# Designs tried in a protein design chat: VHH binders against o75319. Part 89

Target 1, 181 residues: o75319
Amino acid sequence: GNHIPERWKDYLPVGQRMPGTRFIAFKVPLQKSFEKKLAPEECFSPLDLFNKIREQNEELGLIIDLTYTQRYYKPEDLPETVPYLKIFTVGHQVPDDETIFKFKHAVNGFLKENKDNDKLIGVHCTHGLNRTGYLICRYLIDVEGVRPDDAIELFNRCRGHCLERQNYIEDLQNGPIRKNW

## First folded at step 7 (VHH)

Design m6g (framework vhh_etentamig_d1)
Fold by ESMFold2-Fast, scan of step 7:
Order: C-alpha cells, then structure tokens, then sequence
Structure m6g (fold): chain B 181 residues (1-181), chain A 119 residues (1-119)
C-alpha cells in the first residue's frame, strides 16, 4: 500500500513562516519508496522538506506529525538534531481537548527551551491544511489571544491554501476557548 | 531522573496471551502520552500503540489492531499492554516510551522486555 495520499499533489509542499510566530506548515513528506509513483517535480521527501526550509532562510527545531499513520516516512529519515513528536489525530473531526492540550504543551515546551534561537516548529498532517491549520490557529487563539478571524487569515495566507473543513472553521470562530489545564 | 521499567515478557505459543507492564518514575506520569514500541531481531523499531495522558484515546498499528489493548493506571504510574492471539511475527523486545518534546529529540524508553512467540 505505497499509494500517494488522495489530493496530496494538489497542495504546495511547504508554506511560509507565520510572521510573529514560530510556526511553519507543510504537507506530509513521502519517503523514497513513493518516488516511483511521482514525477521528479512532484517529489517531496524528508530531505526535500529541509532543503525547502533552508531556501526560506529558516531552520526547523521541532516537527509535530499529526497524521494517523506511520506509513509515509520514518522518524529515522529526519536529521538527528530535529526532535519529532507524533500526535495521532483523526481526520475530519475537530481534535478533542486532549489532542489540543498535547499540542499546546509541546509548543510551550519548545518555546521555553528555544528562546535563545529562532528555530521553527514544523507542523503537518496529510495535506498540511485542516488538522494542521486547526491546531496552529487554536494555539494562537487560546494561548496568544489572537482574534479567530486573524489567526485563520494568517494561516491561510502563509500556507498558501485556505482551511477547507467548515466544522474546523466554525469551532475556531465560535467555539469555546480551551483552558483545560 | 526519568525511569521506565518494563516487565511481563516471556515465551508463549502462537495464539497465546501476555500482559506487559511498565512502571514509570521521575516525572508526572499523568501529564504524558505513552507508547509501546517493539524491535524484532535484526530489525528497526516499530511503533505498536499510543495512549493519551488520560487514557481516553488509544491508537494501534494495523499489525496489532483487534489483538492488543493499551491501557494505563495513572494512580499507580503504570502503563499496560494486553497482547492476545499472539503470532510468530510479534516476537520482539517491547519498550514502553514517554512521548514528548525533548531537547534531545527522542522519546524516553525503558530497558525493554523480551516476548518470544514460538512452537
């Protein structure tokens, strides 16, 4: 089952750093075994990810993987110097409070330990859009006090694609602030 | 110092069952997601199961779904893996792991417990 995820080719590999934050979003990298199913210009391996981040004059300090699978790439495919955190998140559903808390805890921990550098937190799901955008925006709203519409607009602009899931958008705009710890 | 101590491994026949335990110390156990990872002889590590800090959410590798059950008891700082319908391909050293951001970029793992499924 080395198939390319549905619609994966429709999305830009990597967005831009979100100004005023340490976040950068991207779609899931695909390990070398997927390359036989891709044209050269469609390839986006873990190596390609780091090359594209360098092209933007940025450096990753943490990767948060929100996919519900381990099949796309292995943590061993990443540089040893970049921490990897897996948060299993079911697609289509608004992430639950535990998932939101885990994400916030990881971000806060990274920021405390990296206040003397400008390394980025890289966040991805399969497309780097809905689950990724939801959790980044949820953090900005709940922890940083950003207005929901401003958080969503900032993510959409920097990712280069707009959040597609209406239930995610509605929760961000009208749902409760999660202060569950 | 963070410590994880696995136990419960052993030799079992195909179709048998084992229950693994992991005693955690040196950190607030209830604040962390936990996982089980296994490493078969001559192979790299393979993720088996993941459990949220409260125990409300559990996730499994396709190879073990329907056969293994992860659970935790936060009052005892203990993680469990109930393994049923064991197969030869389940033979591995099983490690419990604390999942979090770390300056060193690695989940903290215990010493492991050997599970051998044979004859």
Amino acid sequence: as target 1 above (181 residues)
Amino acid sequence: EVQLLESGGGLVQPGGSLRLSCAASGFTFSDYWMSWVRQAPGKGPEWVSYISYSGEDTYYADSVKGRFTISRDNSKNTLYLQMNSLRAEDTAVYYCARVEYSPHGMDVRGQGTLVTVSS
Scores: ipSAE 0.000, ipTM 0.157, lowest interface PAE 14.5, mean pLDDT 86

Design m6h (framework vhh_etentamig_d1)
Fold by ESMFold2-Fast, scan of step 7:
Structure m6h (fold): chain B 181 residues (1-181), chain A 118 residues (1-118)
Amino acid sequence: as target 1 above (181 residues)
Amino acid sequence: EVQLLESGGGLVQPGGSLRLSCAASGFTFSDYWMSWVRQAPGKGPEWVSYISYSGEDTYYADSVKGRFTISRDNSKNTLYLQMNSLRAEDTAVYYCAKSGYFKTEDYRGQGTLVTVSS
């Protein structure tokens, strides 16, 4: 099935870089085969993603794909120079500790290897909101020591949409810090 | 009710082969991408392989590329994992899972144990 994800059109394609970080969030790009079901202004292919990032005077150095599927686009649709990491995450559930640790490890590894440039870590799930926002905020809270409310506010402002899942918000605000990574 | 029933696990020597099966019911199997996920003792789940609804597109974790083959028979609502050149580090409980928006716990079976040991 070449079906557009539910509510996908309701979300801004790409947010803005989160100031003070290397993160930028976006919704899942859709390969060319999906364009028959989209108006020209609704198209958001992998190429469109890179064009929109460039329009912000930013450059991607890593894409972290949090979707549980490969049907939306192929890693081969991305430039050869941009690393791609797939972390299969299930929607609705707060990501488990192993998923959180994989995300933290990937981010820290990227930052260590890219300390001499200003390239961004692009993170997306289907809508670039709940799983994406959770893992970015979890990193900022646990690793960077950002206050939970400040992390959430920063993400919401830069993404252009507020985190929707109450269980994710509750875990970020009141849950334990995950230091076992 | 989504039901997934894995089978085919067992004890095998390093270098050996096993074929896992997953019988699916309670949903339109041919409409969904399917995956194999494994969990080694004391570790979290590790994604192994992924197959498109038609069976034409397959993806593998780097640790199993060239050794494992995922396939499906939509007429029988069955998912397969052919495992060749097995290594001790392949020892795990193997689960088949329905992919997409669905919760893994709701759409993952009880698993089948694969032990690779001399």
Scores: ipSAE 0.000, ipTM 0.122, lowest interface PAE 16.0, mean pLDDT 84

Design m7 (framework vhh_etentamig_d1)
Fold by ESMFold2-Fast, scan of step 7:
Structure m7 (fold): chain B 181 residues (1-181), chain A 118 residues (1-118)
Amino acid sequence: as target 1 above (181 residues)
Amino acid sequence: EVQLLESGGGLVQPGGSLRLSCAASGFTFSEYYMSWVRQAPGKGPEWVSGISWSGGDTYYADSVKGRFTISRDNSKNTLYLQMNSLRAEDTAVYYCAKFGTPYSLDYRGQGTLVTVSS
């Protein structure tokens, strides 16, 4: 349907770039048809996303969409120059190894092809928090060797919100390193 | 490590104004999204307002839009909430919080009491 996602207004539209990485996290952009349900300061369309990224003196090179729906916006709503990758992930459950592998592969491919620039990988789910934070932190822990607590703290600080799902946090802190290659 | 010290609360008549302050220490204030959260007697916490790292983006609960203004001074490590046109239903303990949601309140301070009464 055309309803605003539950609690969507409670979250900052876009976080800050995670220092030392190419990641930036944000909540799902909503196409213009949703704006009649929003005050002007609450609007966050695909175009608003790119404006906010520019205001931070950053540039998106890839968007990874982790939502399990396409009702909020279409890839056609994005600039043609920015690649879009859909990884359908179900909320509430820790993402499976196949999903983690797809995310890691996409990030590694982007970084390999973008060594000569500083473009960002934008990652979002519905709120840009739990699935988004889990996969970014999982990448930092498994691929970059970051300590779990440091990855979580960095994500929380840059996103402006703490990871909320205890099962995700527990998996990041105590779960096995996923060597999915 | 983290310390947040709220001040500026008090008794005010309906229609009055108050300015709350939060002095932050123990962390790099300019790198955190900051929020004001309130809790009325017998109720759960309610997120009031939030502000981005630079102060460029501000957000408000529908109940306070047009009446409250959040701001920050990163050079002084201080967060502010200007409250105008106060109503009896604004009576609450106001907390300064690191992070942006009512669900991320583990780093809030001791609070400052605002009582709006005739």
Scores: ipSAE 0.007, ipTM 0.365, lowest interface PAE 9.1, mean pLDDT 87

Design m7b (framework vhh_etentamig_d1)
Fold by ESMFold2-Fast, scan of step 7:
Structure m7b (fold): chain B 181 residues (1-181), chain A 118 residues (1-118)
Amino acid sequence: as target 1 above (181 residues)
Amino acid sequence: EVQLLESGGGLVQPGGSLRLSCAASGFTFSEYYMSWVRQAPGKGPEWVSGISWSGGDTYYADSVKGRFTISRDNSKNTLYLQMNSLRAEDTAVYYCARLYSEGPFDHRGQGTLVTVSS
């Protein structure tokens, strides 16, 4: 179906790059078939995503799609030069260790292969907030040794919206460090 | 107008079973991921189980895995939760919740009380 995700219009399309990292978060882009349900200023297609990143003087080198669906856009809607990785995650539940491992592995692999450039890792779920913010913060805490509150504050500030789910926040602040990368 | 109406709650002894139902109206039921969420006395909401719009994928919280089964009948706009081997810690108000294709819960029903005690 071509139904717009609930509350999707309530969120900024793209955040700012998280300083000191290669991460940028955004809400799910919607392919052109969704545009008949959107005003021109509400449109956020894959093309619009790349235009907005370019307007910030940034360049995407990888997209990690955390949605549990493929209906919003297809990998074929992205430039061939930008790798796309799908990690299926269900909303509401804290991602399991297997999902966390897949995310960390993808990020570490990208960083090793992109040492000579400053390209960004774009991460999104439906709203680019809870699953997205959890996995980015989990990476910063577990791999880069960032303090949980500092990781959350950095994500919230750069995304322009605060993490909403208390179970995600509690896991980040008080959960174990996962050494599975 | 989205309406979700839960039924099937009641008092059961530990080890017993209950089947919850949720009648949905006011939206295209078959286009939404549906969930069961519970809230125990004095605690926050806990997601229990979820089912994809087609029923092809089901998900469970670790606390209920192997004991509860979620299902749906799109022809009747009805969501179900079969609860087996009930424990005292399963005591809660159970809510049927609409979730737009894995998004946040945008509507919950009035809830149905499940009490497990002897």
Scores: ipSAE 0.013, ipTM 0.202, lowest interface PAE 8.2, mean pLDDT 86

Design m7c (framework vhh_etentamig_d1)
Fold by ESMFold2-Fast, scan of step 7:
Structure m7c (fold): chain B 181 residues (1-181), chain A 118 residues (1-118)
Amino acid sequence: as target 1 above (181 residues)
Amino acid sequence: EVQLLESGGGLVQPGGSLRLSCAASGFTFSEYYMSWVRQAPGKGPEWVSGISWSGGDTYYADSVKGRFTISRDNSKNTLYLQMNSLRAEDTAVYYCAKQWGSTYPDYRGQGTLVTVSS
């Protein structure tokens, strides 16, 4: 349906670019059909997303959608010039190795293709927090060698909200590095 | 150079079935997430279904869940879409696509036309 996701209004629409990386995190944009249930200041459509990114003097080069649904917006609602990748990720449990490796391959492919520009990789789940924060932090830890606590702190600060799921935090801090990708 | 060749489309009656195939070459097929995307006359592209590189995970648009089944044979570099309980609104050109960089439409092949009518 047109039901707004639970607690969606509790989260900032879009965070800031994570310094030293190409990542920016945001909550799921909602297509026009949801706007009748939102006050003007609560609206966050795909168009609103791109406007807010431009307001930060940034440009999106890729969107990675981690939601397990397609009801919130369609890829056709995005500019044709921005690639869209869907990685269906079930909430609740730590993403499996295949999901982690898909994310890493997409990021690495984007970075190789975009060496001559400074375009960002936009990542979102429903709230742009738990699945989004986990996969971004997992990439920074496993691929870039960032300390787990530093990756989490950077994400939390730039997103404007702290990772909430204890099992995700525990896996990032104490879980194995997934280097086979 | 990436090449994708779709086949298996045709005219079918409502309630009927069709199986689409996509022969892939020019890349390591087994290492990529693959998708089916369709485009109905006068409409933009619509993502239909996706499958992980191993075939272990499959994903479907709400409009086709329970009716369509995506599968792959990595030994033959071939992607499949089994379409059951076809409806008039399934009428479209169906494209095979890579999803690593984009869901739409640069990695699609020539497409195969599916027409559902009585």
Scores: ipSAE 0.006, ipTM 0.151, lowest interface PAE 15.2, mean pLDDT 85

Design m7d (framework vhh_etentamig_d1)
Fold by ESMFold2-Fast, scan of step 7:
Structure m7d (fold): chain B 181 residues (1-181), chain A 119 residues (1-119)
Amino acid sequence: as target 1 above (181 residues)
Amino acid sequence: EVQLLESGGGLVQPGGSLRLSCAASGFTFSEYYMSWVRQAPGKGPEWVSGISWSGGDTYYADSVKGRFTISRDNSKNTLYLQMNSLRAEDTAVYYCAKPIGYESHFDYRGQGTLVTVSS
């Protein structure tokens, strides 16, 4: 099915790079088959994503896709020079320790292999907000030692939208650190 | 139309095992993350387990980890749930679920299959 995700049009396509990090968040790109359901100014294809990143004078080195499905776009719709990683993340629930570890491992691996450049890790779920913001903030808190409130504020400011799920916010602020996971 | 047909439920004693199946049609099954969702009498739906489109990644609710195994056969458009070490609290109608959009919203279209764990 080619139906547009609910509320997808309500969110900015791409945020700004989070200063002091290699992260940039965005909503799910929609492949060409969705364009018949969108006005020209609403289109956000994989090509549009890379054009918007380039317009910010940034370059993607990795995309982490947290959505449940590949109906929105296929890895083949992305430039072959940019690695793509799929981590299926259940919404509404705080991601489990295995999902958190997979995300941390992917980020750490990228940073190790890209220490001599400034390429970004692009992270998205459907809206690029709740699951995306949770995992980015969880990484900053657990691995980088950022204060929870500072991580959340940085994400909200750079994404241009505030994390909406209270259980995610509560886990980030008061939940256990997943440092040996 | 999307159709999901669950089967394999029944009466089983505590500690027993049961295997559920879901036959999917009306969409490209191999392109979707799929879930099992259950609803106990008088309670709201509870997500149980999920599996990536390729079968390479599986996820479980804490209440079923180590006891249940989700799998799929994309050539047959079929989703499975192997349930071991069943407990009375596993009693519920089990639904095969497909994601329908925002965040983790799920659509289950079948009648479900009843699992009763009792002596």
Scores: ipSAE 0.005, ipTM 0.227, lowest interface PAE 12.5, mean pLDDT 86

Design m7e (framework vhh_etentamig_d1)
Fold by ESMFold2-Fast, scan of step 7:
Structure m7e (fold): chain B 181 residues (1-181), chain A 119 residues (1-119)
Amino acid sequence: as target 1 above (181 residues)
Amino acid sequence: EVQLLESGGGLVQPGGSLRLSCAASGFTFSEYYMSWVRQAPGKGPEWVSGISWSGGDTYYADSVKGRFTISRDNSKNTLYLQMNSLRAEDTAVYYCATYRLPGSDFDYRGQGTLVTVSS
């Protein structure tokens, strides 16, 4: 399908780096075939993503794509030098333990391989908000020992939008720690 | 302590213009994404527009696109909303926010400024 994702235009393309971490969150980039449905100022291609991150004086070392589809862009649309990881996650429901484990393992592996640089882990779902914010906050809480409310506040501030799904927020604040790092 | 103070609201006729301002203090304004959110009588909050911390990226709700312009002056810690071609359905209290509403209990918003569009 060639339709722009629902509410995609309502969200800022790229957030800020989350201080004290290697994370940066953004909404899904859209390949060239979507540009016929967008005004020039609305375009956010994979190239636009890298330009915006460079403008923040940051550099991507990994992209983690949490969308349940491959229709928005292909790994071939990214620079050859940046690794791409697809973790299929269903929207609306709290990610299962297997998905959480895959995310944590990818982050830990990146950090071990990139201990001598300051490259960022870029994380996105469709809007770069609910699935993205949940998994980043889950990592900070479970692996880094950050308090749930602090993790959520940091994500919301840096993304420029608040987590919207109450079940995700409730799980982060009151759910069990997943010890799988 | 985060403080957001909106101003510039008032009564205007359909087709008129208003410029809203939001004076921010208590945080490093240049490091935060800023939004305008409105709440019409008897309705929930509606996100209107957002701007990146540098001012390089702006986004608008479909209902205001082409009529409203968001901007910021980081040297003055001030957010603006230029509203043109106002319609009766734009009548609302307009809030300056560091986060999009509806959100969590961590949302920061000001006291709002009333815009009434009436003939």
Scores: ipSAE 0.006, ipTM 0.203, lowest interface PAE 13.5, mean pLDDT 85

Design m7f (framework vhh_etentamig_d1)
Fold by ESMFold2-Fast, scan of step 7:
Parts: structure tokens; sequence; C-alpha cells
Structure m7f (fold): chain B 181 residues (1-181), chain A 119 residues (1-119)
């Protein structure tokens, strides 16, 4: 099957840049083969993603793909100038420490290499909400020292949808800070 | 060093069943989530199923839900995938993977085991 992800149409394609950060969140882009199942106004291809970000006067410098599949689009569907990082994460479960550290390492490396520009780190899972919001908020809390409630509020406002998974919210609010070593 | 050795693949007819195994070594198996990932010729890797360290929680891709069952035996450091009601679209090399992390080349994770569903 070439199924549209469940509830995918219920979410805004792209959020706004999170002020004070380099993060922007979005739902998974769908390659052209999915467009047979979508009305023209529902389409959100990799090309549509870059067009929408440009319309916000922003530019992507990295995409972090948190989906557990490669079926929605291929890295080859993205411009060669934009690095792509795949971190396989399963929905519903809080990402493990290994996944959290990989995410932090990628973000820190990007920021170090992009000090002289204002390019964004684009992060997505299937809906661009729970796994995406968890890892972005975890980074802000653990690395940037943001208060958990403030990180969650900032993400929710900029994404245009609230984090839905209670276990993710509980871990962000009450869980330990994950430090390397 | 992390070593993962998959086995149990083969040729099976549509509607048939196979049981895959993965023998793990080089890490404390009982402390990690484990996954099955497959790759069909000419396609990228697709996550199939995952299981928590204790075996208490299991997860499945929509394409295999209701047909496949993931399990583990922590006393034997072994991960399993029971595959029922196999379809031609399930034809792929199946790999086991440690945790929820970036998929690396099968050469780093293991050789994989080939499953061919054909009449």
Amino acid sequence: as target 1 above (181 residues)
Amino acid sequence: EVQLLESGGGLVQPGGSLRLSCAASGFTFSEYYMSWVRQAPGKGPEWVSGISWSGGDTYYADSVKGRFTISRDNSKNTLYLQMNSLRAEDTAVYYCAKGHFEYTSPDVRGQGTLVTVSS
C-alpha cells in the first residue's frame, strides 16, 4: 500500500520558526506518488515544503527525519544542498537516551558549522508533533536550560498544534536531564 | 563490538509463514529496545517492528500489524519475528537493529536474512 498516514490531513504542513532557536517543525512530506490520493490543496511534497519555508523568509540547512519508515519520500527528493539525517523512532514511546544523544549531537554540530548564517534545522516525524516536539523540547531543556513548561508552550504555539502524548509531556516536565556521560 | 546475526529467511508461498531470529552479542541485550527493519531491492530501509527491553511493549508498522509478532528471549540474547499471512510485498532482506536510532548500513549491523514470497 501507498497509504496516506492516519490523521496526516488534520495537521498544518509547516509551523513557524521557534523564536530564539534555529528549529522549525513540519509534518512528513509525501512524494508525488501519493498525490493521486490528495486534492491539490492537500498536497505537501518535498518541493512544497521548501516553497512554504521560503514564503516565511526562512531557509533550511538540515532536515532531521524521525519517521520509522522510508516510504513517504526519499532523500533524493530533497535539494542536494540540504543535509538529511535519518533517526528511526517508533511512535507512542518516549525516545531512548541513545536517540536523544544522536539528536543533540546533530543539532550541536549544525549550529557550530552554521554560526555565520541563519539557516534552520527542520525536524519532522509523521505529524511533526509528538516525536518532533519531544526531541526539540528535550534539547531546549537539557542543552539551552529552558524551563519545561516554557519549551512545551513555545513548541505548541509555533507548531500550531499541542503535544498529544501524555507520556512525552510527563517525561519533559518530570524526567531527568539527559547529559552525555 | 555490537554483533547481530539474522537467520530464518527463505522462499515461501503467499499466505505462508516464517520465523526469523537474531542472535545479539557485544552489549547488554536486556537493556535495549530492539527493532526489525527490511529493505526490498532498489528501495530504502523500512522499519517493521520494535520491542521494549523487557518485552512488555511491542510496536508494528501498519503494513504488518496483525500479521507479524515480535518477541524476545533475554536469557538467550535473541530477537524473533513471527511472520504470518506473507504477501509478495514482504519480499526483502530483514535486519535486526539495536534501539531506536539512525539506521546504518546492513554491513555494520549484520548480514540480514532474505525472505522471498513467491508462488
Scores: ipSAE 0.000, ipTM 0.131, lowest interface PAE 16.2, mean pLDDT 85

Design m7g (framework vhh_etentamig_d1)
Fold by ESMFold2-Fast, scan of step 7:
Structure m7g (fold): chain B 181 residues (1-181), chain A 119 residues (1-119)
Amino acid sequence: as target 1 above (181 residues)
Amino acid sequence: EVQLLESGGGLVQPGGSLRLSCAASGFTFSEYYMSWVRQAPGKGPEWVSGISWSGGDTYYADSVKGRFTISRDNSKNTLYLQMNSLRAEDTAVYYCARDVYPGKSFDYRGQGTLVTVSS
């Protein structure tokens, strides 16, 4: 459908790079067909995404799309030089171990291949908040040994919005570390 | 080495049923998302169904939803596809695939199994 996702306009399009990491979070870009329902200042297409990243003097090296749909934009709408990875995640429930493993594997592979540059891993779900924030924080906690509250605070500050789902926050703070995937 | 061996295909009349199997070896089967992908003569590959590593989540293409059931037995390293209410348009070579999702390209590791639905 060409309907705008609920609450999509409520969120900042792109956050800031999370210092000390290669992560940047954003809400889902919407292809040109959605622009009929948006004011010019509300538009956030794939092209707008890359322009906003460039305005921050950053460069994307990978996009990880966590949405459960392909209706918002197509991989072919992205520059062919930027890899695109789809990890289908459902909202509301904490991502399962399989999803967490795929995310960690993709991040680790990117970092290994990009150790000599400073390109970013762009991560988004529909709003770039709950699923996005959970998986980024889970990576920082499990792989990089960051304290849960520090990871959450860093994400919230850089995204410009706080994680909303209490079950996600609770799992990050008190859940098991998934190191043996 | 990763090996996927599909079986269970054959000739069946419209409205009939078939059960496909895929025997996996060379990797820890229980740690991977698994899919069924098909390719009809003269057409590109079509993702049919997928199942999470635990079997707790299943996904289906709209064309097969309500007719096909994907399942797995992690103790036997085997993936299954139960196909009911078969139609002529289900005629294809069916492939077992590791970590293949809708909209993503994929490499076939097995030889596939041919399903022909004809009267």
Scores: ipSAE 0.000, ipTM 0.147, lowest interface PAE 14.0, mean pLDDT 86

Design m7h (framework vhh_etentamig_d1)
Fold by ESMFold2-Fast, scan of step 7:
Structure m7h (fold): chain B 181 residues (1-181), chain A 120 residues (1-120)
Amino acid sequence: as target 1 above (181 residues)
Amino acid sequence: EVQLLESGGGLVQPGGSLRLSCAASGFTFSEYYMSWVRQAPGKGPEWVSGISWSGGDTYYADSVKGRFTISRDNSKNTLYLQMNSLRAEDTAVYYCAKSYTFGQEAFDIRGQGTLVTVSS
């Protein structure tokens, strides 16, 4: 149904831009049909997302949706000027190589196309934390050469919440670099 | 600037075939995934098919699997869609789109598109 995701209210709606990158992370926006189950201060619709990013003097150029469902909001709820990319990812498990490569190709493609602006890549899963943080950190480690602990610390600070899943953290710290040739 | 010019649409009978083309310019075509997206009258855009930068991997929506074939010619900066066994529900404006990745569900449509009408 229209039930609110477990623990969704426990997380800040949107983090801050990760300095030195084009990434910003947030929890899943919920379309208007969910608002009857939320207090006004708990609402976080697609419109609310864009308002909060604008309040930070930032602008979205791409949204990457990592949820394994389409029930929370529709792409049509987003401005026509912002591309929307769905990458279905299962929670709890470390994302597979195909998912990692899709994410890396999407980021690389956006950056090549947006060299002359400062628009952000918005990334979310349900809570904007574990799958979101894993894929952003995996990109920074594998593509940008950032040290794993530095990538994780940067994400945690900017998201306002620490990555929770130990298997994700261990893969980032000790797992192999995924080559996407 | 990215420019995409779709062509090859037209009026066909159910069961017929059409080959769509998309001429690309303003970017390094061989470095990007490409997709075909369609928009039927009164509906939102629907992703149809995608192809990797090399042409080695292809992806299709369930509604067209086995009937449509996506291909590309990087030497000509051209994307193709071979459409066979056309049905009335395939009636739509077809757009090609530069993709950041493969298997996407939504795209930023830039060209004017090419109209495919399947009449019964």
Scores: ipSAE 0.012, ipTM 0.307, lowest interface PAE 9.1, mean pLDDT 87

Design m8 (framework vhh_6fv0_2)
Fold by ESMFold2-Fast, scan of step 7:
Structure m8 (fold): chain B 181 residues (1-181), chain A 118 residues (1-118)
Amino acid sequence: as target 1 above (181 residues)
Amino acid sequence: QVQLQESGGGLVQPGGSLRLSCAASGFTFSDYFMYWVRQAPEKGLEWVSTISDSGSYTYYKDSVKGRFTVSRDNAKNTLYLQMNSLKPEDAAQYYCAKWPGSYTLDYRGQGTQVTVSS
């Protein structure tokens, strides 16, 4: 199907880089086949993503795709120079420890390999908000020792939208710190 | 370049005390929140304490509340962690960090080791 995600049009395509980090969040890009259902100003293809990031004077070094589908765009739609990582996550429920570990491992690996540059880690789910915000904030809290409320505020401000799922927010504020192996 | 140098660790018996220091350079220290984090040999990094830029607001991990006190001297660009009533579970490598920022090795030292044993 060519059905666009519910409320996808309600969200800003790309947020701003989260200061002091290598993270930037965005909503899922939609390949060319979806554009017939969109006004020109609503289009947000993989090409549009890279153009918008360049407009902010930033450069992507990794994309982490958290959606549970491959129907919105293909890795082949991305520049060959940018690594793509798929971590399948289900919406509505807090990501499990295995998913959190995979995310942290990918981020840590990217940072070690990219010490000599300032390239960004782009993270998205369908809306670039709940799963995306949870995993970025979880990383900042568990690995970087950021206070939960500070991590959430930073994400919300830079994304331009506030985390919506109360269970995600409560886990970030009051849940245990997840240990990596 | 951001530089953070931790010191003051050592060996203490359970119930003992240590005062950790973190000397900061390469940024305007008084403009940033500072963090203490620790890592035990077989465990991940865990947040211990946060102090606001002015020093007026402090926050602590539940298990260290009432035992640890974070403070700072902005004139000396130095962050402190006073650790009292130390427990075996407090044994870890301790690191300081600037917020926003990361614990990457690019701008932190090797940390300072805290060992708690009799």
Scores: ipSAE 0.000, ipTM 0.120, lowest interface PAE 16.0, mean pLDDT 84

Design m8b (framework vhh_6fv0_2)
Fold by ESMFold2-Fast, scan of step 7:
Structure m8b (fold): chain B 181 residues (1-181), chain A 119 residues (1-119)
Amino acid sequence: as target 1 above (181 residues)
Amino acid sequence: QVQLQESGGGLVQPGGSLRLSCAASGFTFSDYFMYWVRQAPEKGLEWVSTISDSGSYTYYKDSVKGRFTVSRDNAKNTLYLQMNSLKPEDAAQYYCARLGYEPSHFDYRGQGTQVTVSS
């Protein structure tokens, strides 16, 4: 049957908004079919996501889904009013330039179209940590000129969990800036 | 060949302390984040703590925060878990682990060391 992703229960469902940005990170929501394998306090459905965002007095304007699967939830499980973007990203290596470009393009487009509001860009992979943290930090470094260590610290603090993949951290700290606009 | 060997488990009274060790070989230990995970009787594998390659970043499961301390000695290729104020709920087989393909997959782990807390 539908198995819960390994270690999924070990991560906070939703982080805090990253101050000075429009980003908020979270782990993958799980549709209703997974709830039989979860205690009530462990449930984190698409509806639970929006309730937790509202609890922080925030509003989502875009969801970017970095998972390499559609099995955890479907776009149809989300409110039609919130745009959904899928960027299929494998978790074993640093995202390629095409993936980085797609992420930057989506973020820049959202910010341009949402100048008159304070809506957030929600970003998730399976745990909302490594692929999620890499792409958010890469954006802050390459586009906003944030120092790599500062970007990583900000993400770690606001997500409530540290980036775990050494190759991702090494690329953020010492890799080339991708000017892929 | 990646090898991980845990030691230091045993029987302890509630409130007691134990220090677990993990000897790593077959890879450049100082290049990898390391993990402690545990499995209690009739329960699934549960993440306990994370330590970065340099030791600069550490993270803990909420229920062990303030009681457990993870550390490493890169010169000795050894990972440690200092466990204080042990509770019956901490009784489990403890494994050190290294990630493989995804953060959700512990491809490399040892045979584990048993921690028993009497009540």
Scores: ipSAE 0.000, ipTM 0.167, lowest interface PAE 13.5, mean pLDDT 85

